# VHH binders against tRNA pseudouridine synthase Pus10 (pus10), part 8

Target 1, 373 residues: tRNA pseudouridine synthase Pus10 (pus10), of Korarchaeum cryptofilum (b1l7a7)
Amino acid sequence: MGKPVDDLLNSLMNLLDSETPSGGGCHLCDGLLSRELGKMLRKALSELEGVELSSVKSGVSLPAILIEREDRIRANHNPPKMRSLKVTLTRLLDVAISSLTGLKVSQEPDAILIFDFERGDVKLELAPVFIFGRYRKLQRGISQSRRKCPECGGRGCEACGWKGKIPQGSVEGIVGEVMREFFSAEDYVLHGAGREDVDARMLGEGRPFVMELLSPKRRSADLREVESEINRRAAGLIEVKNLEFSRREKIRILKERSPNVKKLYRALVEVEGGVEEGELELLKGLEGAVIRQRTPKRVLWRRADITRLKRVYEVNFRRIDDKKFELFVLCDGGLYVKELISGDDGRTSPSVTEILGKKSFCSELDVLEVMVE

## First folded at step 1 (VHH)

Design s44 (framework vhh_7ocj_1)
Fold by ESMFold2-Fast, scan of step 1:
Structure s44 (fold): chain B 373 residues (1-373), chain A 120 residues (1-120)
Amino acid sequence: as target 1 above (373 residues)
Amino acid sequence: QVQLVESGGGLVQAGGSLRLSCAASGFTFSDYAMGWYRQAPGKQRELVAAIYSGGSTRYGDFVKGRFTISRGNAKNTVYLQMNSLSVEDTAVYYCAAEVYTWGSEYSDYWGQGTQVTVSS
């Protein structure tokens, strides 16, 4: 690849000289740029090997002495329409890389090549890949996000591949490891449309999510094959469906719309002193009710202490024995169902405990549906 | 002479709105990506919004849905419409030319900055 680089150098140097102050880069850069350009372009081509890209952008870091020299020239000679050396060099490198690789230049690129002329080095930065889909969580005890590595407490060690998190026991890890392999990514982050408790299942059509893949060397994959492989490896634990390529904006949309999504829950409720079928009819009083809920005590460590108003749309129940019943609740997203049951010492009103006049608590929770309008 | 001159900053109450303007001169405005950065005392300068020569936009995660960047090539001006302002938006806001994205800053020209203060 030496010859194509060398063939471009004369054209690049002529363009640099015509666009830079003091009639040429040789006077400004003391020959540094011409000596390094060919070497750095060859290194840039080497950094791009094995990487799938459709677009690129160059970035430039210059030695402090060149910036100081240009500032002095501008201060003394006042060149009103002249671009900076950094801007001119960046544009020339964009043309050079496009010519050598066939990649399109974009200001929202798949990759940035940072040409560090101070160090004589080139660094490749890869834009994330985003995948939207839905997941079901078929077993309890699986978190949505990866947990801290127990060996290092989150600092990073050999056991966790220096990430400080383990892939086991989470939707993020189980899904993310497969996607990481398909896209040759360094890491991943799962962004969910809300979350369920670790001990809750997520059933029905599943919860919407966006997976963000960091520093991916691949940008294309058959998403049906990705789905199949996730569902095969995670059989009986989790499953995913409707995977599609997405953008960062989808994460914002999921977060903004999450409070407006209705959810259907199944809860197993245990009642102190027992409950009769006729007493459960009182729970119909929750239908159409606006629940005044202050942030539950159990989540104050991670949530602001505020009061939210959330509607319950439908309530159904089935008595199991003298102390237990199943409760089905259709309500606004963001309502904490465990505290709708317990009352959380008056922090949630009305509650199952208030209506029955007996201490009640949720021993099992399932999210049956996350409904979109 | 390349100049970027910001205006429209000032004091505003939380929940209010401000519109910042940046008048550019000394270069072919339509060829350049334009952006807004901010810096609070003791913090690093961070990208607020960028608009590229083709009209594409990028926003910092903390302002998405609240701020809107736009440009008027005929007037050599870039704008930042700031809605639903919070105390955390208090910073000096800088106009920049030739912005490259992903939240990293790559810029050759900077304005002097304009102070935005949001009171509770």
Scores: ipSAE 0.000, ipTM 0.157, lowest interface PAE 22.5, mean pLDDT 81

Design s45 (framework vhh_7ocj_1)
Fold by ESMFold2-Fast, scan of step 1:
Structure s45 (fold): chain B 373 residues (1-373), chain A 121 residues (1-121)
Amino acid sequence: as target 1 above (373 residues)
Amino acid sequence: QVQLVESGGGLVQAGGSLRLSCAASGFTVSSNYMGWYRQAPGKQRELVAAISSGGDTRYGDFVKGRFTISRGNAKNTVYLQMNSLSVEDTAVYYCARDLYWTEGSYEFDYWGQGTQVTVSS
């Protein structure tokens, strides 16, 4: 269903004259709306080409002079209903776009068409698509978020598609590129329930995340096929599971709950001067302890310098050789386990280094479980 | 159909606090420009507070530092937290919705029925 653009123009202008204050279309705009409306409707149809949508909504931006003229016309009256030229045009454009395209008009649209009459332009704004899931990171050296493009140093260049970031070497990039292809999105943002260090693995049931897909030209996809393709391309590096469509609100929930989840870690600990089996029993003193931890030196470049109190619930250990042991720690989310081991020059207390009385450091870290509600 | 239903108005003493709620149906408040207006007898309707789809807020000069607009997305509701109330805040308070916002426009396409707030000395 549709009508030619030219057939709609007269109907729209007649409606505009009847629903706006004295002066309506031609008198209010000196013919500007009539001249621009046809061009902008054609631009709108062009913008919608190739985009998967079930619903749309129009928005209108008017030249300041038209807003001032309408205000002057209404100056001596307090209107009981505040319907304006902008509101009337928006309704008329909704009808026009629906008639021309067959799309539903919705208050929660897949897309907004912004008719900017001041600049004579039409902008298509596509609502983002949100996908919730869990990821496992099987290899060390993979960041959660995308890194700066080495060719341009973050400025944007041909090699990075002008984003200033590269998809390689990150969970966000590896997962996001596949989703970007399925949804024909312009870009993506991964929102995780906390993060692990670049050199840490993320195992077990995986870390919860929401992927936000920006300006998606597709809104439907079989998420089982998306999972399969991600896991195929990222074999041995990253796995995703339990993908489902979600909403922006889920991002807030993940961030608020992140410090309150319990996490189970495995660390390989190297001890200067070596360690004996009996000395490791002293580490049971960490069970039930509240750790006073100031933001680690290594993350001060991007994190606020504050002190947090985090609980350790359980500790287990296994000596590997005279210089190394495995440490298993169940603790509050947000505790930096590398610094629980090293002490970070007293910034974390108690620490493994303090308890053993020997310099100790974490050479390997695994997140075994992220325990959510 | 779009509906806006205000609640939380009533009688309150000067210096007290009151929270107004605006429950929305037929659309999502987080996707729209939302505002609170008020109108006292014999005066024009004036903007009290507004919040954009992106969460940016704007306040009338007479309420800055005292009132806070917020959204509860789970309940699809917009709130107006009113602190340090004065007799001059006595008015009918209206919730309003717009489809989108531009820097130069505060015109709203849907209004609630209003809720009376009376501040006594």
Scores: ipSAE 0.000, ipTM 0.115, lowest interface PAE 25.6, mean pLDDT 80

Design s46 (framework vhh_7ocj_1)
Fold by ESMFold2-Fast, scan of step 1:
Structure s46 (fold): chain B 373 residues (1-373), chain A 121 residues (1-121)
Amino acid sequence: as target 1 above (373 residues)
Amino acid sequence: QVQLVESGGGLVQAGGSLRLSCAASGFTFSSYEMGWYRQAPGKQRELVAAISYGGSTRYGDFVKGRFTISRGNAKNTVYLQMNSLSVEDTAVYYCAKDYEVWTGRSYYDYWGQGTQVTVSS
């Protein structure tokens, strides 16, 4: 309220004087710390209002003048080796905030209170909340990441809340908006274990992801309730499951393992001039094959033009009619299945087109499983 | 363009029966496995029953002996006869076109909004 701060200030000033370098007390700060400390502590308490936290840590930024004065005192007087003013002040502020709020001091805190004595300001930095889960994408035409706002082209405008991105039409936006509301977060970022094409569905057990919630004012929520609300709002479009609290390290693990994850695909293949069931048996030649795939033409705008070697483990198929069949492919992550089918004018070999000797293309693609090893 | 239209849901007393129907269009019905999934509030979607193009059936553990799946290829329709219903059977029921996976798992497309089944105590 203010009374506890005023009572605490006398104790803190006495403690600060006893912990500062010999001969440096009031001479180091010229009374600045004494005059500002109470105001900054009250500002810190105001910044913490309405914010859910279990732990905190103080940070301190000092004016250059005070750093210079401390350096000169140490150089000229060669005092006993004592803690720096910055370290001492940080410890005192940790004790003060803990006493005033009941929060635990932690080296991995939920929030950092940065006391900037140069500017006379306090900044609250909230650690992100990370939620791990799996998502299914039941409809085509939905991207994984948010798209640029059509009104401003990514610059930021009123229609997009100045973010330059819209929540509609993406897994990130559809899932992230619900999580943003539950955690009172300012923004969000979806980190997936790889990605699927916009026109592909993601089915089965779903794709692993971590949602990073930025500057969250809440850190707890019933994840079953969050899950239910996402699945209700996104019915028929997106489903999420197995939501659990996670850490930043999980994002790194997902990215490191992405190239080594096997994927199962279902493709609808259309064959120029038609196809007979006996011809499909030739596709068993893809089983165990190492596919030499040069970056597909359609993705050259965002990926380096290099050749990658990717293995196909298993292939199955079912003829639908005289011009179409379903193809099931178990392969290495990072293989472009549309081009495994078309051959991309020789940029992918072997290919379905090459094996059948007839121009073939993928009209529908589904990712049935993303297999974490 | 694959389309599946579910019907036959409603309110029923515990111990009662319902028959669900799913009318299929946009594909050669007789060539595909068909199935039923359900989703109760706060739970994941689960397999209820499946029937192959040859008429072989399989069921989820919680419905064996109570539910029967069947198909009418002439009408492009799959049916689910639900007997001895309990409150635990309350869910939205979805008709699905099945993809037989050579690894021993089946994947289903959810194409309709489903049909609500509510079992009162």
Scores: ipSAE 0.000, ipTM 0.248, lowest interface PAE 10.4, mean pLDDT 82

Design s47 (framework vhh_7ocj_1)
Fold by ESMFold2-Fast, scan of step 1:
Parts: sequence; C-alpha cells; structure tokens
Structure s47 (fold): chain B 373 residues (1-373), chain A 122 residues (1-122)
Amino acid sequence: as target 1 above (373 residues)
Amino acid sequence: QVQLVESGGGLVQAGGSLRLSCAASGFTFSYYDMGWYRQAPGKQRELVAAITSGGSTRYGDFVKGRFTISRGNAKNTVYLQMNSLSVEDTAVYYCAAGYDTWLEGTSYFDYWGQGTQVTVSS
C-alpha cells in the first residue's frame, strides 16, 4: 500500500474536516483518526485477501471521549448539518474501501469491516451462507444436533478445535463438516423443521433443514458436488437431497409453519397376549381423535410437565404375526408416538393400549414423512 | 477400546438386596452419561436407571423408590443399588454408556456391556 492510499487519506481528512460539526477533526479526535486511518485501511485490505466477496459495508466504533466531545459541541453550537462523526466516517470509509478494492457498497453486504478506533483494530465480519435441503437418517443412534465434546464436557479443547462440540454421531456434524470445507467456514448450525428421536430413522422425502455456515471465506459452490460428497462420506448413515442456496428468512418460515407440520410415523407394535386382525380395526377409532397427552415420564427430567392436545388424522395397520403389527399414524407434530402406543399409565389418552385392552409397546419407530404446508 | 464390565449379579431371595457395579475403561468416564437397562425373556429391553455426567438421575416406573443409581468418577464405575427385590426383577442387567444421550428426548447409548444375570426367587 503506497501513494494511492496516502492520496486517499489526505482526501478523507479534508472531507472529514468540512463535514463534521464545528470544531473540526483535530478538536474531536486529538489526532487519533489521522494516526490510525492509514494503519487500519492497510489492515482492512489484508483481512479481505483470499475472501470471496461481491459487496462490503464499513462500520465504525469510536472512543467514548470522542462521542462525549461531539455531544458537547452539538449541545453548545447547534451545527446545521446534524451529521455525526461516526456517520461521516462510515460513509468516507465505504468510499475508500470501494475505491481500493472495486467491491460494491451494500446495505445487505457479504462482509462488514468494523473500524474500531478505540482499540486501533479492524474486524472482518462475514455474513453467513444458508443452504436449504432435506435429509434422510438411515441408521438409529444419530442425533440431529452435535453432541458436547466428551474430552472437555463442552468447555472447548484441542480435540474439538475449541468448539466444545464433536461432529461425529449427528446429522448437523456429518453434513456441516462437508459444507464447512466447501465454503471455508469457521462453524455451522443446522436448523431443522422439528426433530426426530435419536433412536428413530428419518426416511421418505426427508426432513427439511437450513444449514447456517458461519464466517464463510467462500460464498459459491456447486451444490450438486456438495450433495454428492456428503452422500459419499455418509453412505449408509444419512442422505441429503435438493440442496439450494437460501436466506435467514427460510429458518423463520420453517419455525412459523411448525404448528402446522404433520408427521407420518411407522411403528412396530408388540402386544402382550397377542392380537387378532379384527381387534386392530378398533384402532380406526383414533382417526380424527384429539389425543390428550401429558409430557411422557421418560422425558420429564428435561421437559416441562404440561398437557398437550394433538390430533391424529389417519391410522393404518398391518398384522405381522400373532404378537406384532405395523402401525402407521399421520398426526400433529409434537405427539409422542411411543406413548400413543403404551398409554404411559394413562398420561396419553386415547392410546393403542387402552383401545386394544392389552399392554402394547413400540419396539421400532420410523418417521416416514414431515409435511410442511 | 471402550469396555463396560458388569458385576454383582446372582441369585437372591424376594425382599433381598443386590448391588451391581459396572467398571468402565477406554473413555473419559466423568463426561459420559451412564445407564442400567434390563431384559427379561420375551420382553423388550427397558430402562432401569440412568445418571448424567452432571449427576441428574432418572428411573423406570417399576423400580422408582427401590433402586438407586450412583457413580464413582474416581473409580470409573457406576453402581445400581437394588432393594426390595421381587420375582419380576429377574432379568439380564446391562450397563450402558453414551455422550449427551438425551438430546432428542429418546435415551440412546453408544456402548453396552455384556450383561449380568439377576435371578430373584420366591
């Protein structure tokens, strides 16, 4: 960085003097801005090296003493232009960075350069990249979200890269590590359209999700290659499909539609004392029923003890042998299907156990579809 | 290699007591959730008791008030104190270990012991 930066600095200082409140830059900053601007502009350019960007925006943090001095000048001198030093400096830095880099200044930028005049430092904040898709979970025992690092208990250590979480054993980790590599991101967060139990599979068309990639140094990638690489590394465990670029707004849409999400489940049901085909027809009584479900005993230690009303829309079944049948239930999201089957000692009513008059248990659970309206 | 070795099972009279132990090796014990499950012939495997890395406990309905789970991090061991035993408690008891096992509302453990037989006679 040479003559063009020096020329720009001189232009910036002249503009600052003419546009700030009466008192000038020397009275407000006591020479701080002129000493730091060149250093910080050079640091800003260095921070942008190797980063894929189409747009940028400057932010400014000023020492408390400069803010106090400006407030005093405004109170005593009532300047006609009413523009703050912070606003003026931000505008001038936007022009400077655009001139030096060729990047477009945008209110929705790929990156924000924060010029911290209190600390004499520049921080680069990269806007997240969002990828929407669907995932299938083919094996039981895989969580949706990353687990705490067992070596540090979530505090952060060398084994987990100081994140406090491990990528193994979760959809978030398995998918997120591949996306992290493609986008040179620092971290990631999976936002799902609800969750399935760790021991349940997620099949069919898969569960909708948005992956949020944090501090990505790349913003473009062939999503078909990303999809292929995820499915190759996770073969037999999970699959992703229909990956597309998205926005933060999509996370909100998934959450707002959550109360209207219907789920189709397949359960393998074991019945004490056996079951006849004719007895299974009684389960049609669940169709259109509102299930009164109190928080299941097995999750009371981590869930509030409340009663929820959940609708069952459709029930189908197929007898496998004298003691087992498959149960298919289309119901509201948030209904605990294992307890719809067992009755949980009356905490779920009606239940399969109540209707059949025989103790019934869910030995396998699969989520077949997550239906977002 | 992760190993869980159960001990303390055997034959006991109804109304008696047993203390099961599970010695763990091959992982950082203090950060793992530990559990005891049991399986009787012709029944599904069911949760007896679990204890988180932070010391929070949960129990199956049929054992609540009779059984107590505890852990000794210094000895890498989890214990199940079984009091007021009944014939219905007859089963193979399995020790289990997992990390963050309760995240999605379902108990799932990554590692399992070979099991120890408990037989309660009338």
Scores: ipSAE 0.044, ipTM 0.582, lowest interface PAE 7.3, mean pLDDT 84

Design s48 (framework vhh_7ocj_1)
Fold by ESMFold2-Fast, scan of step 1:
Parts: sequence; C-alpha cells; structure tokens
Structure s48 (fold): chain B 373 residues (1-373), chain A 122 residues (1-122)
Amino acid sequence: as target 1 above (373 residues)
Amino acid sequence: QVQLVESGGGLVQAGGSLRLSCAASGFTFDDYAMGWYRQAPGKQRELVAAIYTGGSTRYGDFVKGRFTISRGNAKNTVYLQMNSLSVEDTAVYYCARTYEVYSGEWTYFDYWGQGTQVTVSS
C-alpha cells in the first residue's frame, strides 16, 4: 500500500506535533520519526501479509536520547499532566494499523507489532494458539516429549532445523507436526496431565493435553479435520480425540489437578520362583493401603529424592502361567507402579515383592485411564 | 472390590443354545462397558462381544449373527445368548469390564472373571 501509507504518515506526523510536549517530532526526534515511520509502516504491512489475525496492538521502543530529552523538558518546563511521546506514538500507530488493515485494537491481541525506532525495524510477535484434547499411545517406545537431536545433543544443528529436538518417536512430535502444518506455526510444545514412561502405553479415554502452537500464521482450522489427519498419519501409533480450542490457563489447571487424579494401570508381573493363584489373594492387602514411596533409584537423575504418600484404591489380578500374572491397580497419580511391584530395595512399602515374599518385577505397563474431572 | 461371576456354561450338542450370565459387583455398573472373551486351549484369548453404556454392541467375526450380548443395569448383569453352537465355540468364556472407549475396534478390558467352561460336542 504506497499512496494510503504516505497520506496516513502526513496525518500522523501532524497529530504527533500537536499532542506531545515540546511540539512532538520536530525538536525531540530530530527528524527521526519522519525518516523511519513510513519505511516501518510498509515493513509492518509486509510482515502481516499472509497472516490470519482478528486483533492487533502496537508497541514502541524509542532511542534513549529521545527519552532523556523528554525527561529534561518535563523537569525544566513543568508541563501539565501530558501523555509521553511513547504513549502518544503507540496510540497513533494503533489507529494507523487499524485504518490500513481493518484489524481491531485489543489489549489481548492476536499479534503485537513492535516499532523499534532505535534500530529502525519492526518485529511481529504472534500470540500462541492452544488446543486441548486427549491422546492414546498404542505402541511402546514412544516418548511424550520430543527427544534431543542425537547429532548435536540438544544445542541445535542443521539436521534438527536448529531446534535441538527431533519430531520422530514422540507424541509431541507426531501430533505437533500435523498441527504445525494446519496452523503454519514455527514450533509447538505439548503440555500433558502428567506423563507415562516411554515403554508404557496410554489407553482408555486417553491422557489430557494442551498443545501450544508457537508463532502461528493461521488461527482457525476445522479441528475434526485436524483429528482425522493426525489419526490417519499416526495409525497404529497415536490416536487423538475431542480436540477443542483452549487457553494458557488450561495448562495451569492440568498441572494443578495432576497430583489429585486417579490412574488405572495394567502391569504384567514376573515372579522369581513362580507364583500360585492362592498367593495372589495376598495382594488384596494393597487395597486401601497408603504406599510410602521414596523417589525410585532409576529416576533420581532427574527427580528430587523425597518420600511421597500415595493410596491404592483397588487391586485385581489374573494368573497367566507359573511365573507371570496381570496386575490391575487403581491408585493416586504420581505413584510409580514399576516400583510398587519391585519394592526398589525397600524404597517403596508395601510392595508386591514384600507381600508375596518373592522378587517380582514389571515387564509391561499400560496406563488404562487417567481420571480427571 | 471388583467382582465378576460367570454362570450358565456347560455341555451342549452342536446346533444347540446356551445363555451365559455375569453378575457384577464392587463398581458403578452403569458407567462401564461390559464384554465377553473366550480362550480355547493353546489359542489366544479373543473378544466375543461387547456392549457399551449407550447400548451399542460389537461382535467378533466368528460369532456375528449367532450370538447376542445384552445388559440388565437394574440387576448389574450382562448376558451372552449363544445360538447355533459349533464345536469351534468350545472354550472358557470370561466376563470382562472396560472403560467406554469409542474408537471403533479399540476396546480395552481391565477386569476379568474366573471364566465358565462351554463344551460343544459332535
């Protein structure tokens, strides 16, 4: 937009001169605003090209010299309570961008255009899009979060597109790449209501999550089409359902509720020296029990060494052969079921190993349900 | 404590019928889908039928048109009506509880009963 920008620029400069202390742009800016503003408005319009937005807000960064000059004028001349140059310029740029684009000005905008008069540049910052849903993980060996790039160890390199992470082999990557395409986003972050181990499946109604899409150039999509495409590409690996638009506050709610949710697990338990069906009845002693669990040895490298109290509500079991049985356990979130089985050398008590009097370990783990209200 | 108690199994001649019943206790029956699995010696356990809270049903390919699953929420009981039985239907039949997961063919059962033997002769 050449001519409309130039016409608007003349109007803005006249308004600045009338509304700022000391006559605005003439003596304060030493002609800087008139030299840069037209160029920056054209750059702002270019940055907005191809971007879906309903609302915008302008931000302004001024050179230190202009701030110092205005402070000196206020100190020396004691003007009445007047708006600063920065406040006045921000308001005028809001009006200018709204006039040129038809976008509404909002305090919770889809985008912020930062006019940096010190560097003579404009930066577009796009607000994230949040999508809430549930995921099921149908195969073992898939992590919830993206893994570090093996080539660079997380620093960023050409092989990973400088992100330090690879999209393959994770729920975040598999789901996030599809959403990234639909929303033309730069990147994504999955926020789950807790997590399962890499070798565990997540079944049932699925785990609640919020996907945060970073710098999205699109803000609308048919979420049923997004679900269908994710489930098609991830067939046999990951399934998502009940996708809906959400807000950052939902992430906080999921994290705050996570310790209070109940989880249902299926474990395949192997018992040294074998197990008889009558011995499994002893496991009913876990029902209603408060488990004293110290942070498992295997996760001490990333978790604080503390003791937590977690309740087991229900236990069921089915013997498969002389050395194996299926264990079903309904318990508080945050209980480590592998160590509920092994006892982790007394770090978890009571345990399956303690109750049976035989070394027992979990060879397969499934999360059947994450019960959130 | 979740309990599933099967009954109604027994011996029957090919072409005959049996009705299995499963009495459930220790949970809110109306909130869960119910199903029947079977396992013959040396074979994998397979889904026979499932019934969801809304009354929708699913059947294994080998029993479609012959078996009917139903539920009585007032009695906390699930039933399997087995018609036109064949020798291949000989197995231990297990009652099962699951969360209602509407994902087509994906049904996960978290509790099973002790099983009831069905033997079809001739």
Scores: ipSAE 0.000, ipTM 0.143, lowest interface PAE 16.7, mean pLDDT 81

Design s49 (framework vhh_7ocj_1)
Fold by ESMFold2-Fast, scan of step 1:
Parts: structure tokens; C-alpha cells; sequence
Structure s49 (fold): chain B 373 residues (1-373), chain A 122 residues (1-122)
């Protein structure tokens, strides 16, 4: 908008003059800022077009010459306490943008407009949108986080749109792509309350998560419609429920509370040499036990080799045939259930293998519940 | 599409040797960590050997000193040399890739081959 910007520019320049010493130096400063302010305000308005916002905040970057000039004035003339040029410009730009757009100025804004007077440019930074919910993973072979693009190994290429990741085959990608469309976001990140193995299902009420949507041009949506669209596109693979708007602080809460989260697992256990009903009763010895678990050999590639203490609260079982049974375990988050069963050659103790005195292994794993206390 | 094609499996007598090969295509092989896993009947899938992009190796305790993993980046191939084979080495052997966005290995392998059967007779 030309006319409102020109009128505002005259007001801003008059106010700046009243707050700076008069003279040739001030006139040179005013000439530079006047040329850039009008151009940058028009660019700022252009950057805000098509973007849904309720609040805004201005940021300012100044050329070194103007900072040096202000410092010389303070040193040489010992003036009364005056606001810095940067502080003054930031306040004036906040008022200007509010007047031109009707947006409220906030310390927790939906958008930051960075006015770079050194480069004569304006950058728009959009605050992320956060959505909290729960997901169920109904099939095995789906990761929580997006996989690296095979064409480029994560560097970015045409095949992945230079993101270095592919959306297929992950909860993050399947859910995130739908949310990205609804919010016109550039990208997304899924923050889960822990994770399950790729070959495990996540059932029951689902795993809590927060989806962080990056640079969203929309900030409102009917979350029941978003939920329905995700569940339609991902039918038989992934299901989401209880979507609600959230904040960054929820990610911290999910991470900090993860050690206190209990998980209920179902495992299909195969026993070398077979198993009888009476032998399964021995597994009640795991109830209330503190499991001493050293990092499993299969995950030493990505995990520090340390010993963790994890509690098993409840154990139930059902014999299927002479070689197999279902095991139900309620335990602390972070316990590796596959190794609770196998013993991992003594790296996990006590174990199903130790208690039964027969080599046992987990052929199928399901997470039935992630219980937040 | 990522393809991992395993070869070199078969029937061998105890004390014999086999060399497994895994030909990779559809990704930047030199940037990926490569590994071999095996799964015997009635057993969990277990790590046999891994090799990082720089050539550093890791082995499962049951194969140390007997098996050697190596890679040929020019041919996009990873190898597993298996010496002094025993009946306990009988399993399906899987070639796999791993790549982590933070420069560490992922929880699971990103891509798997179809597997190749190794049978060791007494």
C-alpha cells in the first residue's frame, strides 16, 4: 500500500529527527533511512500477503556506520539518557506494521519481520505450529521418523525435493504430509514419547506425539477434519486420534516424563525344546523384579554401552502350542523386551531364557499401551 | 529404488569357507554403513558384522576371528568372508544399510536384502 506507507514514513522520519541531534550528520542519516524505510515497509507488506497471522514483532539490524555514529554522539556530547537508534526503530516499526495491517504486537508473535538496514532487505520468520495427539501403527515395517533418501543418502536431490528424507514408510511422513498441506507448512518434525522398533506395532490408545510444523502460512484448521484425512489416506497403516493444538513446552514434557512412562507389551515367544504350562508359572518371578540390562548387542551400533535398571511390574502369559506362548509385560519405558526374553547371553538379567532354563526368543512384538502417569 | 542383491550362499561342510557378496544400487553406497545380519531357525536376527563409510569394522562375539567384512566402493559391493564354518552358522544371511541424520547409526537398518541361505552340514 503506497499512500499509507508514505504518510507513515513522514511521521517516522519526524519522530526520528526529534530523538537525534540536529546537524549535517543527522541529515545524512535521515536520507539513508528514508530511502530504505519506504522500500522495506512495502516489502514487509508483500511478505505478509497470503499468511494467516494474529500477532507480529519487528527486529532490526543496522549498518556499522550508524552504530559508530551513535556511539560518537554519546561519547563526545555527554547527552541525557536516550534510547538507542535500534530500540527506537524497532518500536516505530512495530507501530507502523500494526497500523498498516491491524496485527497486534506480541512478545510471543506468530511472525517476526527482520528489517536488515545494512542489506536493505526484510526477512519473514514464521513461528511453528504444534499439534499434540496419539498415533497407532497397525503394520510392521514402518519407522517413527522419516528415512533417508536412497538417491542422495541424505544430502538432498531432485527425488526428495532437496530435503534428504522421503515421506513414505514412516509415521512422521505419513502424518506430516497431510498436516503440511492443511497448514501450508514448508516441513515438519515428529516428536514422540519414546519410540517403538520398526518391526513392532503400536496399538491400544496409541503413542503420544507432538508434530512441529515449520514455516506454516496457515495457523488454523479443523483438527477433526485433519484427523479424518490422515486416517483416510493411511487406512490400515496408521491411525491418529485426539489431535489438539499445543506448544513447544509439550515436547520437553514428553521427553522429561519418558523415564516415568510404563509400557505394556505383547510378545510371541518361541522356546527351544518346547515349554509346558507349569514352566510358564515360573515367569511370575519377573513381577516386581528390577532388570539389570546392558545395552543389547543388536543396538550397540547406535547406543552407548551402559547398564540400565528397569522394573517389570506385571507378567501374564498364554501357551499357544508346545513351542510358543504369548507373553504380556508391563514395564518401565526403555526396557528392551526382545532381550528380556533372550537374555542376550547374560547382558539382560533376569530373563525369560534364564527363568525357563531354555533358549527363548521374541518372534513378534507389539506395544499395546504407552501409559502416562 | 534401493536394491540389495545377495549372493554366495549355499551348502558347505563344517570347517569350510564361503564368501557372501551384496551388490548395492539406487543410493550413494560410499556414504552408507553396511552390515550383515543372520537369522537361524528358532533364533532372533543377530548382528554378524558391520563396516562404516571409513572402513572401521564391528563383529558379533560368535564370529570374531572367523568372519571378515569388507567393502568395495568402486563396485558398490559389501563382502562377508566366512571361515571355519560350523553347523551353528546355519542361517539366512541378510545384507543391510544404515544411515542416520546425526552421523550415528539408526536403531534399525534402513534397507534390507532378500537374504541368502547358508547351510553347514556336519
Amino acid sequence: as target 1 above (373 residues)
Amino acid sequence: QVQLVESGGGLVQAGGSLRLSCAASGFTFSSYWMGWYRQAPGKQRELVAAIDSGGSTRYGDFVKGRFTISRGNAKNTVYLQMNSLSVEDTAVYYCATVYDEYGTLSHEFDYWGQGTQVTVSS
Scores: ipSAE 0.007, ipTM 0.294, lowest interface PAE 9.6, mean pLDDT 82

